# VH-VL binders against Mitochondrial import inner membrane translocase subunit tim50 (timm50): the designs that were tried, part 16

Target 1, 142 residues: Mitochondrial import inner membrane translocase subunit tim50 (timm50), of Dictyostelium discoideum (Social amoeba) (q55c70r191to332)
Amino acid sequence: PGGKKYTLVIDIDALTEITKTSKYPTLYKRAGLDFFLDHLRKDYEIYLYFNGNIPQNKYEQLQFKIDTNGKYFTGLLYPETGIKERNQFSKKIEMLDRDPSKVIFIDAASPYDHPNVINIGKFKSNSKDKLLIELLPVLESF
Below, E stands for the ipSAE of ESMFold2; O stands for the ipSAE of OpenDDE; V2 stands for 0.75 times the mean of E and O plus 0.25 times the DockQ between their complexes.

## First folded at step 11 (VH-VL; framework fv_enfortumab)

Design m01 (from h04 with light chain A91Y; at its last look DockQ between E and O 0.59; V2 from the best seeds 0.64)
Fold by OpenDDE, look of step 11:
Structure m01 (fold): chain C 142 residues (1-142), chain A 121 residues (1-121), chain B 107 residues (1-107)
Amino acid sequence: as target 1 above (142 residues)
Amino acid sequence: EVQLVESGGGLVQPGGSLRLSCAASGFTFSSYNMNWVRQAPGKGLEWVSYISYSGSYTYYADSVKGRFTISRDNAKNSLSLQMNSLRDEDTAVYYCARETVDWDSYGMDVWGQGTTVTVSS
Amino acid sequence: DIQMTQSPSSVSASVGDRVTITCRASQGIYSWLAWYQQKPGKAPKFLIYAASSRQSGVPSRFSGSGSGTDFTLTISSLQPEDFATYYCQQYNRFPYTFGGGTKVEIK
């Protein structure tokens, strides 16, 4: 009975902005990200999803910048090779050995209208952003 | 001097096992992702396995998955490849290779001299 | 898996010639591509990252271009030391995959 109620898959572009200032990227966290993740991890199994624009060999480094202590994320997810845009959602679901009805996706950009998909848009550095805080009550209502 | 040196190659029968080692020197080994790449005689390059800088993530080519195991000891600046259930098609020169760390110029910028693995009955 | 189709498999050229090698990915890999040079009996040598960045020590006659699925390595004026086999490699996704190689031979 100690299992998580739901699985949460979050696109990294929804949580952070990655910019290149030199040979190394700078990662900016969306406002309230730490609080958001810390609060949800009690009821959600949280996965960080990477889109195709980031090579896999950089995933660990980026995860470390977001979750240095490995406290928030259960694992990492990414699109498989050969994925078609029309099957993107299905492939995302297939990445997890979970009941699809209990998997929630927080996407930076999603063309899908599905009750388990929440599009909060791609994050761009903005100190006035409050989307994560506003999203908490919604996720807590499940 | 930045250097990688492979060892452990040799002749082995099909179904046998072999453990390759790669000794790193001249750089902070624990900061770099590492790879094994092999080349069969007269053939092209084939990626074999990857291990992240911390060792937390590993990946394998389908041709070796379930048979090969990549590992590293950052304290000893060493990379290893345990090869089990070897097959004739595993015959190749095996290279260990370091990935660049920057985001603007990726490549396997440091390679060992290679160690030869021959699988034959 | 992402297949890398490299062409031509071989090319005969003379010193001073312009040599162009193409690498095509089976799907978009953005700019996550590397080029290598290998001479007989030697380990591969990293040359260029995708579109523009040469490894330190690589002559300016080597250049890379492309993004998405189509990439090109160009040697503007072939030198005697450039006769070798060249490989492209994608690192967008695992498994990493190499092109089949292009052998640049003396005409």
Scores: ipSAE 0.745, ipTM 0.895, lowest interface PAE 0.8, mean pLDDT 91
Fold by ESMFold2, look of step 11:
Structure m01 (fold): chain C 142 residues (1-142), chain A 121 residues (1-121), chain B 107 residues (1-107)
Amino acid sequence: as target 1 above (142 residues)
Amino acid sequence: EVQLVESGGGLVQPGGSLRLSCAASGFTFSSYNMNWVRQAPGKGLEWVSYISYSGSYTYYADSVKGRFTISRDNAKNSLSLQMNSLRDEDTAVYYCARETVDWDSYGMDVWGQGTTVTVSS
Amino acid sequence: DIQMTQSPSSVSASVGDRVTITCRASQGIYSWLAWYQQKPGKAPKFLIYAASSRQSGVPSRFSGSGSGTDFTLTISSLQPEDFATYYCQQYNRFPYTFGGGTKVEIK
């Protein structure tokens, strides 16, 4: 973490829980989300990763609910980016044009055994959770 | 009653321009993503363009990218399509269509009657 | 872009027949597929979303199925008002794309 030479890609499920309703989604933010993102954006380019069960026409609404002022995220990523292939971390990030060794993926799925992947599990809105805040020292040690 | 009404179609020469309008009524226009869809005579449906509810995101079919511009005025409940550098293959009925807002569903659930654009010399 | 291939291009059927229409995506689109019905001179009517869910007011004889790349629309017992052209549309990624249509005609 010595500047914006590092890129952070964060699965939306690591940051939020989205409930399905008959009309409008309710998005619950993981505790400390805004502090986490605001702190890290000083040293990281941050991309929000949308998993495959979210069609692209929902991206703006979800991004707005997380980053109302447009100050956290450099951009959006999704399964076709290739950061995650065959259930493991890919060294190639086609859409970022960045050195893959300087890309860190915060994953909500099962753990990968890879130095650039940190799995913090899916957020559940009824959990007591300091995980985002606890992750800051790890990300600052890069 | 929820309605969409297109206007602005007509006859135009190749290379010319037209602006289509779509007037919305009976619903909160600023809450809905909007689309233009066209249908050439005797042909199937072709998606043309999309604009998000805020107007911040726009997308275009490859066949019109760089020539057409979608826009919306949420204060006036109107959707527009500026069409430049028109070609013979742009001849079609143009529909404006509203997307559903439900998280669990997607569909263009309200369509206008269509306005006809004819490009010929 | 995701290409949607729809088949057959037309089908002749009688009232009471079971009609199936298929739609294939050039790449995976999960379940993010809609079906529309269009009668001559009219705008399309929304039928099915998320591959298998009926829009409110759509008769139960219409059903959709599939995921990934292969999808079907089935009309279990064709009625006189069902003679129309049917289109699939993927909405997983922009640009949105429609299938070429299937015209259901009276035999």
Scores: ipSAE 0.563, ipTM 0.838, lowest interface PAE 1.3, mean pLDDT 86
ESMFold2 (binder alone), look of step 11: mean pLDDT 94; pTM 0.956

Design m02 (from h04 with light chain A91L; at its last look DockQ between E and O 0.65; V2 from the best seeds 0.00; counts 0 for: pae E 2.1 > 2)
Fold by ESMFold2, look of step 11:
Structure m02 (fold): chain C 142 residues (1-142), chain A 121 residues (1-121), chain B 107 residues (1-107)
Amino acid sequence: as target 1 above (142 residues)
Amino acid sequence: EVQLVESGGGLVQPGGSLRLSCAASGFTFSSYNMNWVRQAPGKGLEWVSYISYSGSYTYYADSVKGRFTISRDNAKNSLSLQMNSLRDEDTAVYYCARETVDWDSYGMDVWGQGTTVTVSS
Amino acid sequence: DIQMTQSPSSVSASVGDRVTITCRASQGIYSWLAWYQQKPGKAPKFLIYAASSRQSGVPSRFSGSGSGTDFTLTISSLQPEDFATYYCQQLNRFPYTFGGGTKVEIK
């Protein structure tokens, strides 16, 4: 019918880096971020994952910096939602009420074996890689 | 000249209502997350409630959920706490507190003088 | 909720003593911990942020340390103005929980 086949859960560290060099940090976007999210939102539900080292009071500010018009993300996930267990994505995702085989995780943590995880590493703001754009054909082939 | 001034405390009976206000001056109020913290006589600090700079996020301690409502008016530089269904255990000094904006520092860097709420028959 | 266990609840000390206060979180909070000083009849005063960084104007005899679950506030040489109650607070997740406080009293 008119529903989306797949759900993406994307670790914020795969998309951005927040500088720690000043009192007023800057969020740096990975190259091609806006094109990537805008392209995929047409066919994917997209959730932004805040890992455990991001204080909860920063979620609003970070979401706004990435998705100023509220068009990309269906929602937010964080450690208390149970999406990760022992610092790895869970095979069961009860709070989303979704088929686990149709949930794809884009992770920044160290590589590990999980059937639905694509690990692209943490973004470092001093590089201009094109990994997000290179990932598009893979995600479009599902 | 950064200042927070609470008002609206007083004596109320159990089951009553009271509205606390906090007037902010000397800083850009709409840029700061705000908190209410209370302290019962002779006791420690207890966090009560939080509201984000835009007002879009609010959180409450379990002890006050469903009875207290935090709000802000960024045009008037004011923070409010509506307290309903008051109980004896709500007796405390209530502080308005500003949360720091620095990314690497988190804490409540500016506090008001406090306003006293006494709930008794 | 993240429980913050602060110890000791009180300590008697003399001017010049080294005082150590501990704070333990029921789960990891990284470095998102603050310390406050409160004197009777006054609002709390912000001392330490990010577990170990001093707020502007705080004397260097105050130091904080720790990360994860175990945190310490140290006063290296207690001064007369340091007799007060000290609180830790975690700011990683709501509710923003305080420790129970440590009253530092004159011996």
Scores: ipSAE 0.450, ipTM 0.767, lowest interface PAE 2.1, mean pLDDT 85
Fold by OpenDDE, look of step 11:
Structure m02 (fold): chain C 142 residues (1-142), chain A 121 residues (1-121), chain B 107 residues (1-107)
Amino acid sequence: as target 1 above (142 residues)
Amino acid sequence: EVQLVESGGGLVQPGGSLRLSCAASGFTFSSYNMNWVRQAPGKGLEWVSYISYSGSYTYYADSVKGRFTISRDNAKNSLSLQMNSLRDEDTAVYYCARETVDWDSYGMDVWGQGTTVTVSS
Amino acid sequence: DIQMTQSPSSVSASVGDRVTITCRASQGIYSWLAWYQQKPGKAPKFLIYAASSRQSGVPSRFSGSGSGTDFTLTISSLQPEDFATYYCQQLNRFPYTFGGGTKVEIK
């Protein structure tokens, strides 16, 4: 498990807002994202999770825009084709060869209640956003 | 002029190997995701393999997984497909195809002329 | 995997006819679908992305519609050069998958 204590899986919609303003999308980072990821990578194995609303062939470009130097993310995760929404949590867990009790999910819109799932909502560009900074102490307490 | 040119096709026995090449010109090759698509005689199109612009991510159809390897050399503007353990059902015209880069149009907008692979005893 | 069901497999039509080809995905693919035209002995040609954009040089008689699971390619008035095989493709997830194709033949 890379020597890290926990595995953190973060939905891209929880970290960024992607808008299609022209031929190319614009990506907005949630306030404090770089600090958040840089701090957590010390104790967490971090995966970027792509939900179903982004084509798979764009994952690398989006990862690059968030983590240009490849410092934060261990890898990318995405839903299997044909998964039903009712089984999405189980499928997410199965994506990783890790102890499920040590996998934490940060979701943008999780419909399920689980102790290892933290819903921080979908990010919309807002300069006053403080959620990542507020979440950091919680994740550090584990 | 934007162009893709495949080569390396030929006749090979079952279990044999073949390496296909695709030469790109007229565009910034390193900025584009690339694919191999094949078409058996008288049949439809079948996606074979994908490689991202950097080469960091590759994907394969189940029918070729473990036998085919896609690679690219961005410095040489070349795409390759190493085909091992070839089977009769691998007989097809093989196309290299470029994906669009924009977010308003998805598809493979540039294709080579194709190279023919025939697997037969 | 995402299955693409294309219909009809073949259609006989005359010059000037309206031709409609349908492509259905086994699951939602949003708008990440492409249409191609292929003539015998030639490589496929990219025609239209979903319901949005025709490629440069593609006549206005070609149009696309649909989102989610159901997509349609329409040729409003078939021309002699339009007799060919057409394919849809989803580019939402790997493996990429094509429809079975629709051969547009002269009646």
Scores: ipSAE 0.770, ipTM 0.901, lowest interface PAE 0.7, mean pLDDT 91
ESMFold2 (binder alone), look of step 11: mean pLDDT 93; pTM 0.956

Design m03 (from h04 with heavy chain D102E W103F; at its last look DockQ between E and O 0.62; V2 from the best seeds 0.63)
Fold by OpenDDE, look of step 11:
Structure m03 (fold): chain C 142 residues (1-142), chain A 121 residues (1-121), chain B 107 residues (1-107)
Amino acid sequence: as target 1 above (142 residues)
Amino acid sequence: EVQLVESGGGLVQPGGSLRLSCAASGFTFSSYNMNWVRQAPGKGLEWVSYISYSGSYTYYADSVKGRFTISRDNAKNSLSLQMNSLRDEDTAVYYCARETVEFDSYGMDVWGQGTTVTVSS
Amino acid sequence: DIQMTQSPSSVSASVGDRVTITCRASQGIYSWLAWYQQKPGKAPKFLIYAASSRQSGVPSRFSGSGSGTDFTLTISSLQPEDFATYYCQQANRFPYTFGGGTKVEIK
């Protein structure tokens, strides 16, 4: 579907830091995020994954802050109710009607070790890193 | 004055259809997520459906999924609930309710006075 | 789905009494919980978000506490206008779910 080779599922905490403000959240993007997403969308279906601590009614606002023009993300993914840590990866795969061998997960924190899971750590806005830029050649080599 | 006003309730036979409307005034309707919540006679509150501020995302209770459709017209400051294949258990007062817009809080802070739907043969 | 267990289902109290209502979620919902008050024949009224965030106009005798799975609504000194039914609601995940309600009635 879509003619893309792979499906990429990215945890929002790996890409951004969200801070609470009086009314609307402030979202800080990891360095190179726009460039990262723009390049990968050529070969990947990209899904934004929300972890359990963000309510679903906030997903659209957060997506808009990251992808204002709606050109990067194919869709949104989130954990189903009742998901435990030990079943997290299996449930994530089940959320997609895709070949599991062609699904890559970029996680902020992964409790499991799997060849299709890349842990790049949770992003903090006060840190400077080149992880997204460094990850591009790896993802492009697939 | 911030206000929500429901309409469209009435008596309908099982299997029938009804369309509820909610008119919003006094606030920027297009900025707020909206909900339908119902209450059967003498019973508690039951969430029915949700629609995001843009209308891009909708969610339904399992009890109404496939039968009810929530929609909104931001230009007209209106919220709608199309109810098909109505059942006796759908009998209730139906409220439209606005969610708070603040990120670090939540509540349905504005409610209409409700419109009554009675499904009976 | 996230089940909300509210207790007690009813409580008889007198004016001036301290009333405590509990709401337990079947799984962690962080702080995404709201409390409502409903009087007969009226629409619900939003009271408090999670812990200690009262809606404008809500008297200070109402307070909320808790996070994760266990939440509490407290009325420090019950007033005549407080006799009503109270509901909790989680908004962490869809479907939204309400507690079964707690009717606060006159002893």
Scores: ipSAE 0.787, ipTM 0.908, lowest interface PAE 0.6, mean pLDDT 92
Fold by ESMFold2, look of step 11:
Structure m03 (fold): chain C 142 residues (1-142), chain A 121 residues (1-121), chain B 107 residues (1-107)
Amino acid sequence: as target 1 above (142 residues)
Amino acid sequence: EVQLVESGGGLVQPGGSLRLSCAASGFTFSSYNMNWVRQAPGKGLEWVSYISYSGSYTYYADSVKGRFTISRDNAKNSLSLQMNSLRDEDTAVYYCARETVEFDSYGMDVWGQGTTVTVSS
Amino acid sequence: DIQMTQSPSSVSASVGDRVTITCRASQGIYSWLAWYQQKPGKAPKFLIYAASSRQSGVPSRFSGSGSGTDFTLTISSLQPEDFATYYCQQANRFPYTFGGGTKVEIK
C-alpha cells in the first residue's frame, strides 16, 4: 500500500487508442486524460491495466507515452497478474496485497455485473466524448 | 550501418562465470528493447533474456533465472549478460538481438554474429 | 509458458516447389508471431512479423498467415537461396519461445 485509501485500475483501452494515421502507428489520448489522472492521483494509487490484446514487450513504451514523467501510475497490471479470472474481476490482486473492496476497475470491455467495476467503453480516437471528466464526481464520492 | 557485436565468450568449467558484452552502433541504442538468444550446437534457438529500452524491466527464461543477469549501459551503447553458475547445458552460441520499435512490428530485426560459450571440464 | 510446436522438422524440396511450414501455439497469441530464416553458421534473419507482414527486403514469395494458435509460412516457389532452417517465435508474453525449427533441404 501507498497510504492511500483506494486503488484504481484502469484498462488502457479506456484511455487511449493506437491507430495508423499514415505509415506510422500513433497513440491517441482520450479527452481530458491528463487532467483526470492528475486529479485522481492525489487520493488514489493508480495502476495501468494492459488487456490481452497488447504484447508484453510494449508495456513500458505505452506507459511512457501516457505518463511521460512517471507521476500518475503506481504500476502496471496485466492478465497474468490475476486482476481478472475467467474474464471477470478478481477481488484478490496478488501484486498489490490490497483489500479487494477498495479496488475499483475502470473497464473498457463488454459490461459485466460487479460493484467495483465501472465500464466506460473502449476509446475510439475519432470520438469527442467527455466521459473521463464526467467520471470524476463518481470517483470522488467514494 | 546498424551493427551489434558480441564478445566475452570462451571456455569455462561448470560452476564458473562469464560476462558477455554486446556493442551497438549505427542506431539510437537507448530507444530499443534488447534480447539475448542462444543456440546449442546442432539445436534450435532459445530465448535467454530481455531488457527494456530504459533498463527498467528484465525477464529471463526459467532455465537461467537466478544465474544470469542482463544489463545495459545506454551511455556506452552496450548490452551485457552476466552468467554465473554455468552448466553444461549453457554451452551455445549467444546472440544479442534488437527488437523492433514499431507498435505493429513484433520481432528481433537486428542480430549480432554471436559469441561462443563452452562449458566443459 | 507458451509452447510453440513447429512442423515438419525437415522437408526435402526442389527449386520451384511450394513449401509450407506450420507453427502451433499452446495458447492464443493473437497475431504476435514472427518468422526467421537461418543459414548454417549465420545469425537468424527476420522475415515475417505480426504473423503475415513481410519485413523490408523480404521477397514476395514468402508469405505468412494465421492468428490465434495456428500459423503458416509459405514459400511459393523455392529458390536456391531459400535452403535454410526456419523458426517461428511468439512475442506476446514472456518468456519468448521459439518453435523447434524446420530445415528446408535440397532434394
Scores: ipSAE 0.478, ipTM 0.786, lowest interface PAE 2.0, mean pLDDT 85
ESMFold2 (binder alone), look of step 11: mean pLDDT 93; pTM 0.953

Design m04 (from h04 with heavy chain Y50W; at its last look DockQ between E and O 0.65; V2 from the best seeds 0.65)
Fold by ESMFold2, look of step 11:
Structure m04 (fold): chain C 142 residues (1-142), chain A 121 residues (1-121), chain B 107 residues (1-107)
Amino acid sequence: as target 1 above (142 residues)
Amino acid sequence: EVQLVESGGGLVQPGGSLRLSCAASGFTFSSYNMNWVRQAPGKGLEWVSWISYSGSYTYYADSVKGRFTISRDNAKNSLSLQMNSLRDEDTAVYYCARETVDWDSYGMDVWGQGTTVTVSS
Amino acid sequence: DIQMTQSPSSVSASVGDRVTITCRASQGIYSWLAWYQQKPGKAPKFLIYAASSRQSGVPSRFSGSGSGTDFTLTISSLQPEDFATYYCQQANRFPYTFGGGTKVEIK
């Protein structure tokens, strides 16, 4: 664990589904989430991306539910950081101060063609899939 | 009884400093995000600053960024606003306000009575 | 920053009147808008959250509507205690911003 040359940005909807109750949101984790993040954090800086429907004042609360011990995520990103503009990956990565060619985005939105974007779809809590685990070999080949 | 009580307001010259405090009681302070909101005489509400329940995240209005510092002490149930390089435009009643953490109740549901800051040259 | 434009700046009305106050955001904020009531010399009182949900203890004559950029607070039948200044506030993104306020006055 040293000079991490790659950065992974992951849409929260690719990792979790948040159901809203009157007072208590329930966060469901995609199968293999903890293994996936724990495995990759050795060689990746990992950022959690909040899509536009989540108010900014809830970010710390949601981060804590996913990463209770603070060991996975280097930081948080959201639409105003510019990593996605008009629902597409932006080559301007202003809030990361990183080489854009070494930033990989795990997207839950509609597929589009970009070499640094991997779309694995939005997680739905009533299903089980292996997409996070199946993605590991791809991310390890970079 | 849920209460917020501000203190530390007063008269200060431009360029001076002042520290506001907000004492919280009747609820689990460390579970709530907190705000400072101000209101200049005869004017509307202006949001000043926010701090997350843990104290790990803070945000500021552009008009005060770099001059004001929000902080909290969860062991003492207190919120603070350190105000440096004060200007005439900072003259206002300053409120501390508790933010709801419930998903269906978004807003500042408990407010203090306010403390007055007057900056005069 | 999200600008909140509130209209009108004041309304003269009689008891029993229907009063409508509008609030427009400079960009979409979904439903993350709150309304507050403030009387002179007092702290604001929380009325409406999530654009349309009444806070506990708020009379049913107060209703909120809207989403995206355009929002409305309606008082269906104005009562003597409703003469106050009303503010909208977006809670979607920092910095939080308030509308300029609408003073509801006795006609």
Scores: ipSAE 0.521, ipTM 0.815, lowest interface PAE 1.6, mean pLDDT 85
Fold by OpenDDE, look of step 11:
Structure m04 (fold): chain C 142 residues (1-142), chain A 121 residues (1-121), chain B 107 residues (1-107)
Amino acid sequence: as target 1 above (142 residues)
Amino acid sequence: EVQLVESGGGLVQPGGSLRLSCAASGFTFSSYNMNWVRQAPGKGLEWVSWISYSGSYTYYADSVKGRFTISRDNAKNSLSLQMNSLRDEDTAVYYCARETVDWDSYGMDVWGQGTTVTVSS
Amino acid sequence: DIQMTQSPSSVSASVGDRVTITCRASQGIYSWLAWYQQKPGKAPKFLIYAASSRQSGVPSRFSGSGSGTDFTLTISSLQPEDFATYYCQQANRFPYTFGGGTKVEIK
């Protein structure tokens, strides 16, 4: 698949915070996001995953705010309409025509435990976390 | 003045093809997501297709998926709907409609006058 | 798909009456709902977003409320020009879906 070894699916809430300031939402990037994505795109096919609270008609605009030049993300993923909690992981896997064993999910919040799922928590703009930088060695070790 | 004008409607036999066009004026066309919405005679509104402002993303109703293709030419301020393998149930007035760009609101705020497509043997 | 159930399908009312139209989504759509007005032989007209914002030029007698799954369009005092068909539409997920419509008729 495109010469990449793995597929990385990242929840937007794990990478950014979207909050309204005045009338319009502002997108804040987690520290090291650009470096993180730029580094991983060498070995990973990267997809941006949108959770259910964001309307689909705004996905491209949000992607543009994160990846203005279209350099990092191969595509966008989102849950099917009517997805149930018990089927979330299966549906996520089904979104990709890839070997499930080579798909890594980075979630903001994961209700399930799976070796291919890494929960790094929802990002808050006031956080001083270094999770993305700390996660790089792990992802590079695969 | 902000305006959308549909054209290309007509009478076509089942299995035939038709290409609808929507000409936009009075606004920055390339900044807006666009829709096709249709209305069968005496029926309600049915969403047909959506295309993002750049044209990079498209979505279709299941009833037209695989048969209809939405496209846009931002340089010409034009929206198109290629309709193939037309069926009787595709008979309707077809509207092009612009979505609002505001982040704190949503609606199809500008509509064309519609163009009529009649599929009949 | 997200089904939008609109009720009533029709309502007979008089000028000055309060008219309430309800739209229920089969699943949560947050506030991503729009209301439209359509008169015979005319294109739909955008009225209100969700529970707050009226489109420019829309009279104050039109108001929207609701979030999640239940939404309401209210015409506080029906005017002669308000006799029309009204539609709700969700824009949370594709495919976009409209309600079945509510025809407001003169009693």
Scores: ipSAE 0.775, ipTM 0.903, lowest interface PAE 0.6, mean pLDDT 92
ESMFold2 (binder alone), look of step 11: mean pLDDT 93; pTM 0.953

